# VH-VL binders against Coenzyme F420 hydrogenase subunit gamma (frhG): the designs that were tried, part 34

Target 1, 258 residues: Coenzyme F420 hydrogenase subunit gamma (frhG), of Methanosarcina barkeri (p80491)
Amino acid sequence: TNKIKIGHVHMSGCTGCLVSLADNNLGLIKILDDYADLVYCLTLADVRHIPEMDVALVEGSVCLQDHESVEDIKETRKKSKIVVALGSCACYGNITRFSRGGQHNQPQHESYLPIGDLIDVDVYIPGCPPSPELIRNVAVMAYLLLEGNEEQKELAGKYLKPLMDLAKRGTSGCFCDLMYDVINQGLCMGCGTCAASCPVHAITLEFGKPQGERDLCIKCGSCYGACPRSFFNLDVIPEFENINEIIANALKEGESDD
Below, E stands for the ipSAE of ESMFold2; O stands for the ipSAE of OpenDDE; V2 stands for 0.75 times the mean of E and O plus 0.25 times the DockQ between their complexes.

## First folded at step 18 (VH-VL; framework fv_iscalimab)

Design f3 (from e3 with light chain H33Y; at its last look DockQ between E and O 0.67; V2 from the best seeds 0.00; counts 0 for: grease 19.3 > 18.9)
Fold by ESMFold2, look of step 18:
Structure f3 (fold): chain C 258 residues (1-258), chain A 120 residues (1-120), chain B 112 residues (1-112)
Amino acid sequence: as target 1 above (258 residues)
Amino acid sequence: QVQLVESGGGVVQPGRSLRLSCAASGFTFSTYGMHWVRQAPGKGLEWVAIISYDGYNKYYADSVKGRFTISRDNSKITLYLQMNSLRTEDTAVYYCAKRGRTWEPYFDYWGQGTLVTVSS
Amino acid sequence: DIVMTQSPLSLTVTPGEPASISCRSSQSLLYRYGNNYLDWYLQKPGQSPQVLISYGSNRASGVPDRFSGSGSGTDFTLKISRVEAEDVGVYYCMQAYETPRTFGPGTKVDIR
């Protein structure tokens, strides 16, 4: 049994995604004791010191005019087996695209880009922040994918596939993605989370049905990342409704092989 | 039956102000973003502005930015366009327009228009 | 801003004969899921514009089937299989891909 090397790479983000990871409490300690070494965390000044990693958890968007950040993200890709866009800022730009809404003065830096505009990304974990449980599940599945037996690798592959498919789809998100993945699938429950999360007030509800204005959409992905059903649908949800039990059973088999 | 009725057009001198209204009916006004589109006499269509369903977010064409203000009053089911510092090139018929249901962006209903003439 | 062009700018058609109007955009209007964000409007004399075609090819309710839209990406075509007297007016294409929305210059269709 071997521990994997995990790093947290901080771009233009608020650190909330790292805090969400930390909110696994004792679960995080167990992961670091048994399954993973945290070999890198939170540097803006040490691009030359980015180590070899199995999994890079990248938080935040990249300022294109910050040449050091651009070099850091490229080095991260080079040094890592798996690159994960952690949070909606890394996946889609999220709030950092709001500065491009045309009604506000721009800062000196004119481009904040999701990391997938600059490097190939393997896995998205959307959300602002993603739930602690989702981050934990991805970390465990990444471990099983890299170090597990054939059955464990198959389980990890099934779990990660929707998140890998998001990474292949692109770096922008709009309400139309919810139409395709959630509403057209009959999964929308009318909770209003998409409308509440929209920074440009492009989405509202009428009779429990979301609707909105493409003209106001800045393609930030906030609604998609906030929707509880956006990247898992009817095809995937049943297999993982008992995810805590599935993970516990999979790791219990690993104990016998230690 | 959806209806949009513009009013408030007239003749005004350059540099002056004018306020247009659009009375809406036949749909849930408070859940739709609303648009203004204008057409200079004998010329084509030009999109002017959008306002979000709740009035908090607005976007303007560059030709009117800083001079025009779109607003709405959902309790009166009315859309407004405040036009300040009017120029002769603002002379046009002004239409209010509604997008299609859900997320469909095309304009499914237009008002009859109100003429604004800016001349000295 | 996305620049929209139309060709021809004016068209005179013998009643009962076909007509074709071209629209080009300065960038692709095709988004995910196969959606082209291009609409066609007809403005009859003395009237407000009315939608004919949405998403490049979808006829609006009440629009006769002699109107059809085709094309994708940057090049779009509106065809009228048999022009009738009621089809006189100015035809506009409009992109709804990004804000600000922009219209083509219009194509005036007259009957000979």
Scores: ipSAE 0.598, ipTM 0.849, lowest interface PAE 1.7, mean pLDDT 84
Fold by OpenDDE, look of step 18:
Structure f3 (fold): chain C 258 residues (1-258), chain A 120 residues (1-120), chain B 112 residues (1-112)
Amino acid sequence: as target 1 above (258 residues)
Amino acid sequence: QVQLVESGGGVVQPGRSLRLSCAASGFTFSTYGMHWVRQAPGKGLEWVAIISYDGYNKYYADSVKGRFTISRDNSKITLYLQMNSLRTEDTAVYYCAKRGRTWEPYFDYWGQGTLVTVSS
Amino acid sequence: DIVMTQSPLSLTVTPGEPASISCRSSQSLLYRYGNNYLDWYLQKPGQSPQVLISYGSNRASGVPDRFSGSGSGTDFTLKISRVEAEDVGVYYCMQAYETPRTFGPGTKVDIR
């Protein structure tokens, strides 16, 4: 089996997303053994030059005052087939943009930008951090998209589509996204996770449904990243069994992946 | 039936303080952010302040920032506006306003307003 | 802050005739999913403001169909197909795109 080249590119952030990825334990080992080579990761290896990659997992936002960081993210785009914004910092700036010094969103916090403001991003994985499972699944689907058979490629495309669409929306995360993708689709289960995740208390629950204040929303995307139904939308639901089966098969030990 | 009733208005001298209240009923007050909007006599509408559902987050218009404080008591179902260091230009009818449902930002309900007159 | 303007500032209309009020914003009020965060309010004499149109074109509950909102981005229009005596008052546009919210200066509509 052909292994794809994956790199982890760390910009400005806490590295919590990488830790989440690592929390896959045996799953991660399986991925590294059978599906992917980690060719770049400054946290794990002393490789200074960004190599050619099939998939770049980019964590963190970009400090505009750091010329090296700006150049690195541009280089990442040039050397990668697929660029993934890993985590809400990379997607929307998150804590690096909106929560510095215990302050709310202010113009002076614009020095840290989500990566989508500097380069084209193919896939967004919101979350702080994203769940280990989601990161794992995206990695598996990315592999299948690149190296799978026609059926697998199609399924992988379907799985990744919501995350690709999210990337197309830009580097701002609105509560309105939850409304559009979850609440209005009848997918909201009234768990309150979105409200709990809101750093500015712009969301609460009423009658088991989220209530939001646009005037208070700082467009950080925390609510969307935290919502358990954000990526389980109507486009993905019909393929739920197929997706689970493919992932399960990919992660099985001792079986041929061909 | 949603009702908003403002009170506390009156005549006050410049530099003095005044506290306005807005008694709410007919909806789940504790799940809505609330607004103050004012209107000077014969003039247009001016947004003043917003407070989150739990009172944690607040924003103010620049014209009142540092002088006015928006607050609420959800147990009393009441919105407040503490106005300090009042100026003549603060003379206005003050309205409390409620947003629409879920995410709708428009003001679906207004109080009758309370008049604040700042004059020497 | 987003600056809102209106034109005309005053309008006298014969009952049964149409009226049109323009509102402009200093920046686009269009956001995701095609939503323009522009509202129209009517303040009748001696009363509190009341919402007429939300999201640029959404008529509020109880509002007669003679009222309509149109426009997108920075240019918006409120139209009254047949002005009635009860339509007298001051009309305000308001942006709800960002805080602080800002209102237009208002358009006074009178009947001849």
Scores: ipSAE 0.795, ipTM 0.945, lowest interface PAE 0.5, mean pLDDT 91
ESMFold2 (binder alone), look of step 18: mean pLDDT 91; pTM 0.929

Design f4 (from e3 with light chain N35Y; at its last look DockQ between E and O 0.68; V2 from the best seeds 0.67)
Fold by OpenDDE, look of step 18:
Structure f4 (fold): chain C 258 residues (1-258), chain A 120 residues (1-120), chain B 112 residues (1-112)
Amino acid sequence: as target 1 above (258 residues)
Amino acid sequence: QVQLVESGGGVVQPGRSLRLSCAASGFTFSTYGMHWVRQAPGKGLEWVAIISYDGYNKYYADSVKGRFTISRDNSKITLYLQMNSLRTEDTAVYYCAKRGRTWEPYFDYWGQGTLVTVSS
Amino acid sequence: DIVMTQSPLSLTVTPGEPASISCRSSQSLLYRHGYNYLDWYLQKPGQSPQVLISYGSNRASGVPDRFSGSGSGTDFTLKISRVEAEDVGVYYCMQAYETPRTFGPGTKVDIR
């Protein structure tokens, strides 16, 4: 099989998402050995020229006052088959957009925008940071989508669909997403992860269910990214075993030592 | 069963301070953000402030920002509004209000209100 | 801030006749998943406000079916199919789309 070309495009952010990806340890090594070549990563090399890529993992939001950044994100879209917003900053702006100078809502900050406001984005991976496992799985599924057999492509498409749909919703997160996709679907298990992830304390639990304050929500999407059931929706559930098997097979040689 | 009871209202001169209280019962107070809403005599409703369930986060209307402080004591199941540098235009009935469950932002319960009169 | 307006500001209705109140917002209150963050409240004389309609069209618990809310985006309507004496008071629309929350000026409804 052919290896796909993956690039990490760092915009404005803390690079925590890339660190999360790196936390896959042997899993990441397996991906780089068998499935993907990292052809662009400013964190690792000061190469300014954006190459052709199969998958661009874009981290951070875009500073509008930085013309180079604006051009780079546009170039990224042109040079990539699949653009992934990696992390809530890229997806929704997060703290770079709404919480500069503190963790409270600062809606007057307009200098930094999520990448979806400037380019078309194919996949959202919300979180601050996203879990290493999720990032890994998306990478594997992206590979299968591009280089897998017909069955693998179909399965990968199903797996990525929730994240693709999330990208179609726009460049603002919302607790309402959890409400709609998880709680109202009977998928909430009352773990409290969403509340713990909320940077502005807009979420808590009562009787095992999340309670939220819309007035306090800064639309960062952290809760959605952190929720273990956000992507385990009714469409994915029937394929859960198949998905896990495919991922396990893909990572089989690396998982034994992880 | 839910009850909100405001107190602390009265007549005060401009520039003075007043502290309002809202005693809550009938629900898990510590899991709800709480609001203050006021109504000037013969006028409409005006949102004043919100505080998160744990008191960590607070927002204010521009008309009261810098002068009013919303706070809470979950152990006492009480919401507070410290009003400093009071102005005549702050004269109003002040209501504490509770939102609906889960993510519903509407106010499902209101207190009876307490009257604050600022006059020289 | 989102500016809320109402029309009419006062309405006198014969008991048994219908009433209609309009509410407008300066920007759309429609958000994700089809939710309009517009509430209707009734304040009866000498009482605290009480919720009638949430999310533009959802009747609150205990609210008679003669009350109905409609609209989306920036234009909303509260309708009372048959006005009763107990419906007298001031009706307010409120946006809960963003902070600060803002209310309409209110519509005073009285009966002949």
Scores: ipSAE 0.757, ipTM 0.930, lowest interface PAE 0.5, mean pLDDT 90
Fold by ESMFold2, look of step 18:
Structure f4 (fold): chain C 258 residues (1-258), chain A 120 residues (1-120), chain B 112 residues (1-112)
Amino acid sequence: as target 1 above (258 residues)
Amino acid sequence: QVQLVESGGGVVQPGRSLRLSCAASGFTFSTYGMHWVRQAPGKGLEWVAIISYDGYNKYYADSVKGRFTISRDNSKITLYLQMNSLRTEDTAVYYCAKRGRTWEPYFDYWGQGTLVTVSS
Amino acid sequence: DIVMTQSPLSLTVTPGEPASISCRSSQSLLYRHGYNYLDWYLQKPGQSPQVLISYGSNRASGVPDRFSGSGSGTDFTLKISRVEAEDVGVYYCMQAYETPRTFGPGTKVDIR
């Protein structure tokens, strides 16, 4: 099968989303062995200029006062088939929206925006960081979308649809998105992960049900990215065994037995 | 049933301080953000402040920012409003208010109010 | 801050007749997924406010069917199909779209 070209583009982020990807251990090695070439990653690879990519994983927000970052994000869009906002900083700005400048080293850098305010983004993977498994699954489905047969492309499209729909909604995530997609759909299991992830303590549980204070919400999307049910898609339920098998096979290819 | 009872209102001179209390019952107080809303005599309603369920986060109307402090004691099931540097414009009936269950933003229960009068 | 206006500011209604109160906001209160962050309150004489309508159109628990809310975006209407003596008071709209929450100036409803 053909490999796709994947890059990691680091904007104003802590590198935690890349570390989460790397926490797939042998799964990452398998992906790079069989499915993808890492053609850009300043943290992991000695490639200086942004190359052509099939999938760009963009971590972090963009500082408007950093001309180089603004040009790099635009070049990334131009040279990539699929642009993925990796993590809540890239998707929604997250805590970087609170930057006001005056910090030591580069005190003039004061405006940090999610990448979708500057370029068109195809897929969001929210979370701070997103789980290693979610990033891995998206990578496998992105491969199938680009290089799979017609049936595999259809399955990958169904799998990615909730994340593509997030990208179409814009660059502000609020608790109301979790209400609409999870709680009002009867998918909530009462785990409390959304409340624990809220940086402004706008979310808590009452009798196992999440509740939110819209007045305090900063629209960072962290609760949505942390919720295990936010990416649930009814379109793929009949095919979940096939999805799990495809992912498992992608990660456990061909041990010899001779 | 949900009840909210304000206390601590009275007559004070400008520049002085006053502390309001709101005793709550009939709901899980420690899981709700709480609000203060005021109404000057013969006038409309003005939102004053919110505090998160755990007291960590707070937000104030510009008219009171820097002078008023909202707080809560979940062990005593009580909401507070510390009002410093009072002005004649702060004269009002002060209500504590609770939002609706789960994620409903409207104020489903209000206290009966406590009158604060700031005059010479 | 979002400015809320109401019309009329005062009205007198013969018992049993309908009443209609308009509320307008300086910006849209419609959020994605179809949520209108507009609530209606009634403050009866000598009482604290009580909620009548949430999300522009949802009657609160215990509110009689004669109260209804309609509208979207910037224009909202509260209707009382048959005004009764217990409906006397001041009606406020409030936006919950953004902080600070803001109220309309109120509409005083009296009976003749």
Scores: ipSAE 0.574, ipTM 0.845, lowest interface PAE 1.9, mean pLDDT 85
ESMFold2 (binder alone), look of step 18: mean pLDDT 91; pTM 0.927

Design f5 (from d1 with heavy chain Y101R, light chain R59L; at its last look DockQ between E and O 0.78; V2 from the best seeds 0.73)
Fold by ESMFold2, look of step 18:
Structure f5 (fold): chain C 258 residues (1-258), chain A 120 residues (1-120), chain B 112 residues (1-112)
Amino acid sequence: as target 1 above (258 residues)
Amino acid sequence: QVQLVESGGGVVQPGRSLRLSCAASGFTFSTYGMHWVRQAPGKGLEWVAIISYDGYNKYYADSVKGRFTISRDNSKITLYLQMNSLRTEDTAVYYCAKRGRTWEPWFDYWGQGTLVTVSS
Amino acid sequence: DIVMTQSPLSLTVTPGEPASISCRSSQSLLYRHGNNYLDWYLQKPGQSPQVLISYGSNLASGVPDRFSGSGSGTDFTLKISRVEAEDVGVYYCMQAYETPRTFGPGTKVDIR
């Protein structure tokens, strides 16, 4: 069949990103019926080898003192066509980078690294957790990129480009990325989602306009991942006006009573 | 017009405590993080502390960590600095400062300062 | 912490002559999107500091055109094309790249 092989690789994380994927409910069933085989999931079985995968969804940061985790992340890169950093822990380290089991004010932690410090990463899906819809969309676009016709591959490439560009920016994110890509481009609608998602309260709104404190930013990327406009720019936003409907139609064909 | 007015400075002995206030006006105080910066007499500037817009997060310079507490009361539009276990090296003019608009990190407004002298 | 240095630490200038102040950081202050997180302040005698230059080169509101800022990364320069009596004071550079914010030692500018 023409399914792609997807695996979930769990590092030092809370499993919340996998739960967010699962919150697609019937959409998840449709993905597994029509688009993808789940060939690896560490939380489901005692598997001693990482299989060949088309797409690896990696959740969590890497603890350097856990030699098996360091070996597993390197093997994941070796055996995967596309490596996705799923969630802010995998993308940027998030809170895990600043913790060693005993919490310390203004922490510096040497044991937990974002996966991009150890391997090359193709796509970031930031957030704590990323929305179920974003994860679903990336899964469908990964399928189209690998198995679609030329028009579908071009659409998938345009959709994934902002997330690939995030991976090229490195393993730190900040509110300044949202300022540059969204607010300064006139795309902000004043919804306040960025402020609500900030774990360190560095962002607030004044007169419906976001503002932030660089001194307080821990560079976790959560605001970027939460913003509904951050993954589009002026060049591509008209082409994606109906993206949620396109995805929903593809996913809903299998659930109709036929 | 933006105004920041510090008060509460004075002469105290080492080991004692002092509380500084900064009364703010002319901007939406509750949406800005606030800073303290100090300047020893005849010397340069030293950043002291920041507090988030809602008071949730606070960061301190190593020279004052554990001894000073920054706080704010958004209903009174006032920033505070509680200084405990004062040392002679804490002698300085203390300024409150606010950052520029949106993401702009420079200090666009400073108070006139209040002098704290710690001597035995 | 990022260490900031300035050169010279003091200078005296004949009115109408140019002045140049150098500021150097112990690490690059250039962050993504092309922003240098360096600001210049003037503290006139008996006053609190006031911002002159933001992001290494942008004049703050109300600052005369005779002031200019240049440089990137670790090396920055403040220039005054024609020094006037009102320009007397201490000039500080400050990095806003990371916490804690740090200032240069200051450059005292005086008129002969």
Scores: ipSAE 0.643, ipTM 0.883, lowest interface PAE 1.4, mean pLDDT 84
Fold by OpenDDE, look of step 18:
Structure f5 (fold): chain C 258 residues (1-258), chain A 120 residues (1-120), chain B 112 residues (1-112)
Amino acid sequence: as target 1 above (258 residues)
Amino acid sequence: QVQLVESGGGVVQPGRSLRLSCAASGFTFSTYGMHWVRQAPGKGLEWVAIISYDGYNKYYADSVKGRFTISRDNSKITLYLQMNSLRTEDTAVYYCAKRGRTWEPWFDYWGQGTLVTVSS
Amino acid sequence: DIVMTQSPLSLTVTPGEPASISCRSSQSLLYRHGNNYLDWYLQKPGQSPQVLISYGSNLASGVPDRFSGSGSGTDFTLKISRVEAEDVGVYYCMQAYETPRTFGPGTKVDIR
């Protein structure tokens, strides 16, 4: 099996997503040893030229006033087979879009744009940061999608489908996504994570279920990214055991690893 | 049964201040954002302000921004509107309004309103 | 701000006859999941407004089925199949797509 080329492209952000990726520990080591070469990462290496990549993990939003950044993101799309928006900044702009310069959250803030407004994005991984596990799993599934056997490719496609669909929705999040994809589907556990993650206090719990205010929602996607059931939807549930098994198999040298 | 009861309206001169209250009952007040909507005599409806469930976040119509302050006391189950620097054009019946459940944005309940008259 | 308009501004209808009111928004009110964030309200004389239609076409609880809402995007219509005396009042459309919420100017419906 051939190793795929993965690059981390940092735009404008806090680098928290990369830290989350790094927090995979043994899982990350396994990925780098057996499945992927990290060919681009400005945080780790002073490589200025964006190489050809199989998967680009893009962190952060794009400052429109920075011509170099705009060109870099376009170059990333040209040189990558799969572009992944890593984190809510890349997906929806998040704090970089809505709270730059010490200003209050403003939906009208357009100085920084999510990457989907400038290039085509294949996969969204919302979160601030996304869980290390999710990032790891997406990396594994991306590898299997590209280099796996037919069965593995099919399963990887199923796993990534919700995240791919999320990317198709555009560069704005919404509590409504959580409502329709999780709550209305009977998947909500009433954990309150969505409410806790809301930067504008547009969400609270009543009788163990989230209550939201559309008028206050700034479309940042934080709630959706933070929800433990956002990506565990009805399309994924039937394949849950298979998905877990294939991931576990991919990451183990022994049962004690990771 | 949901009830919203506005109070505090009256006649006041321009430049003066007035504080409106809305007493709520029949629902979990502390889990709902609340709205003020006003209606000038013989005119249409105008949205005024919203406050989050916990009072953390607030938005105002441009026409009242900087002059009006929306607030709430969840322990008293009451919504407030502090109106400063009142103008003649602020003359209106002021309604407090509640949104629907979960994510439903429409106003499913309105108070009867309280009349504010600003005149010299 | 989203600007809402209505037409006509006044309507006199014979009891039993149908009525139609148009509402337009300056931008699309259609969002995800097929929802139009447009509501219709009726304010009867001397009363507070009450919701009639939500999401452009959903009949509110307790509202007679002679009322119906249609439209999508920027153009919406409220219809009353058979106007009754109790339907007299001012009808408002309201966008709930973004803050600030904005209302149409209202349509006064009276009976001949």
Scores: ipSAE 0.787, ipTM 0.948, lowest interface PAE 0.5, mean pLDDT 90
ESMFold2 (binder alone), look of step 18: mean pLDDT 90; pTM 0.912

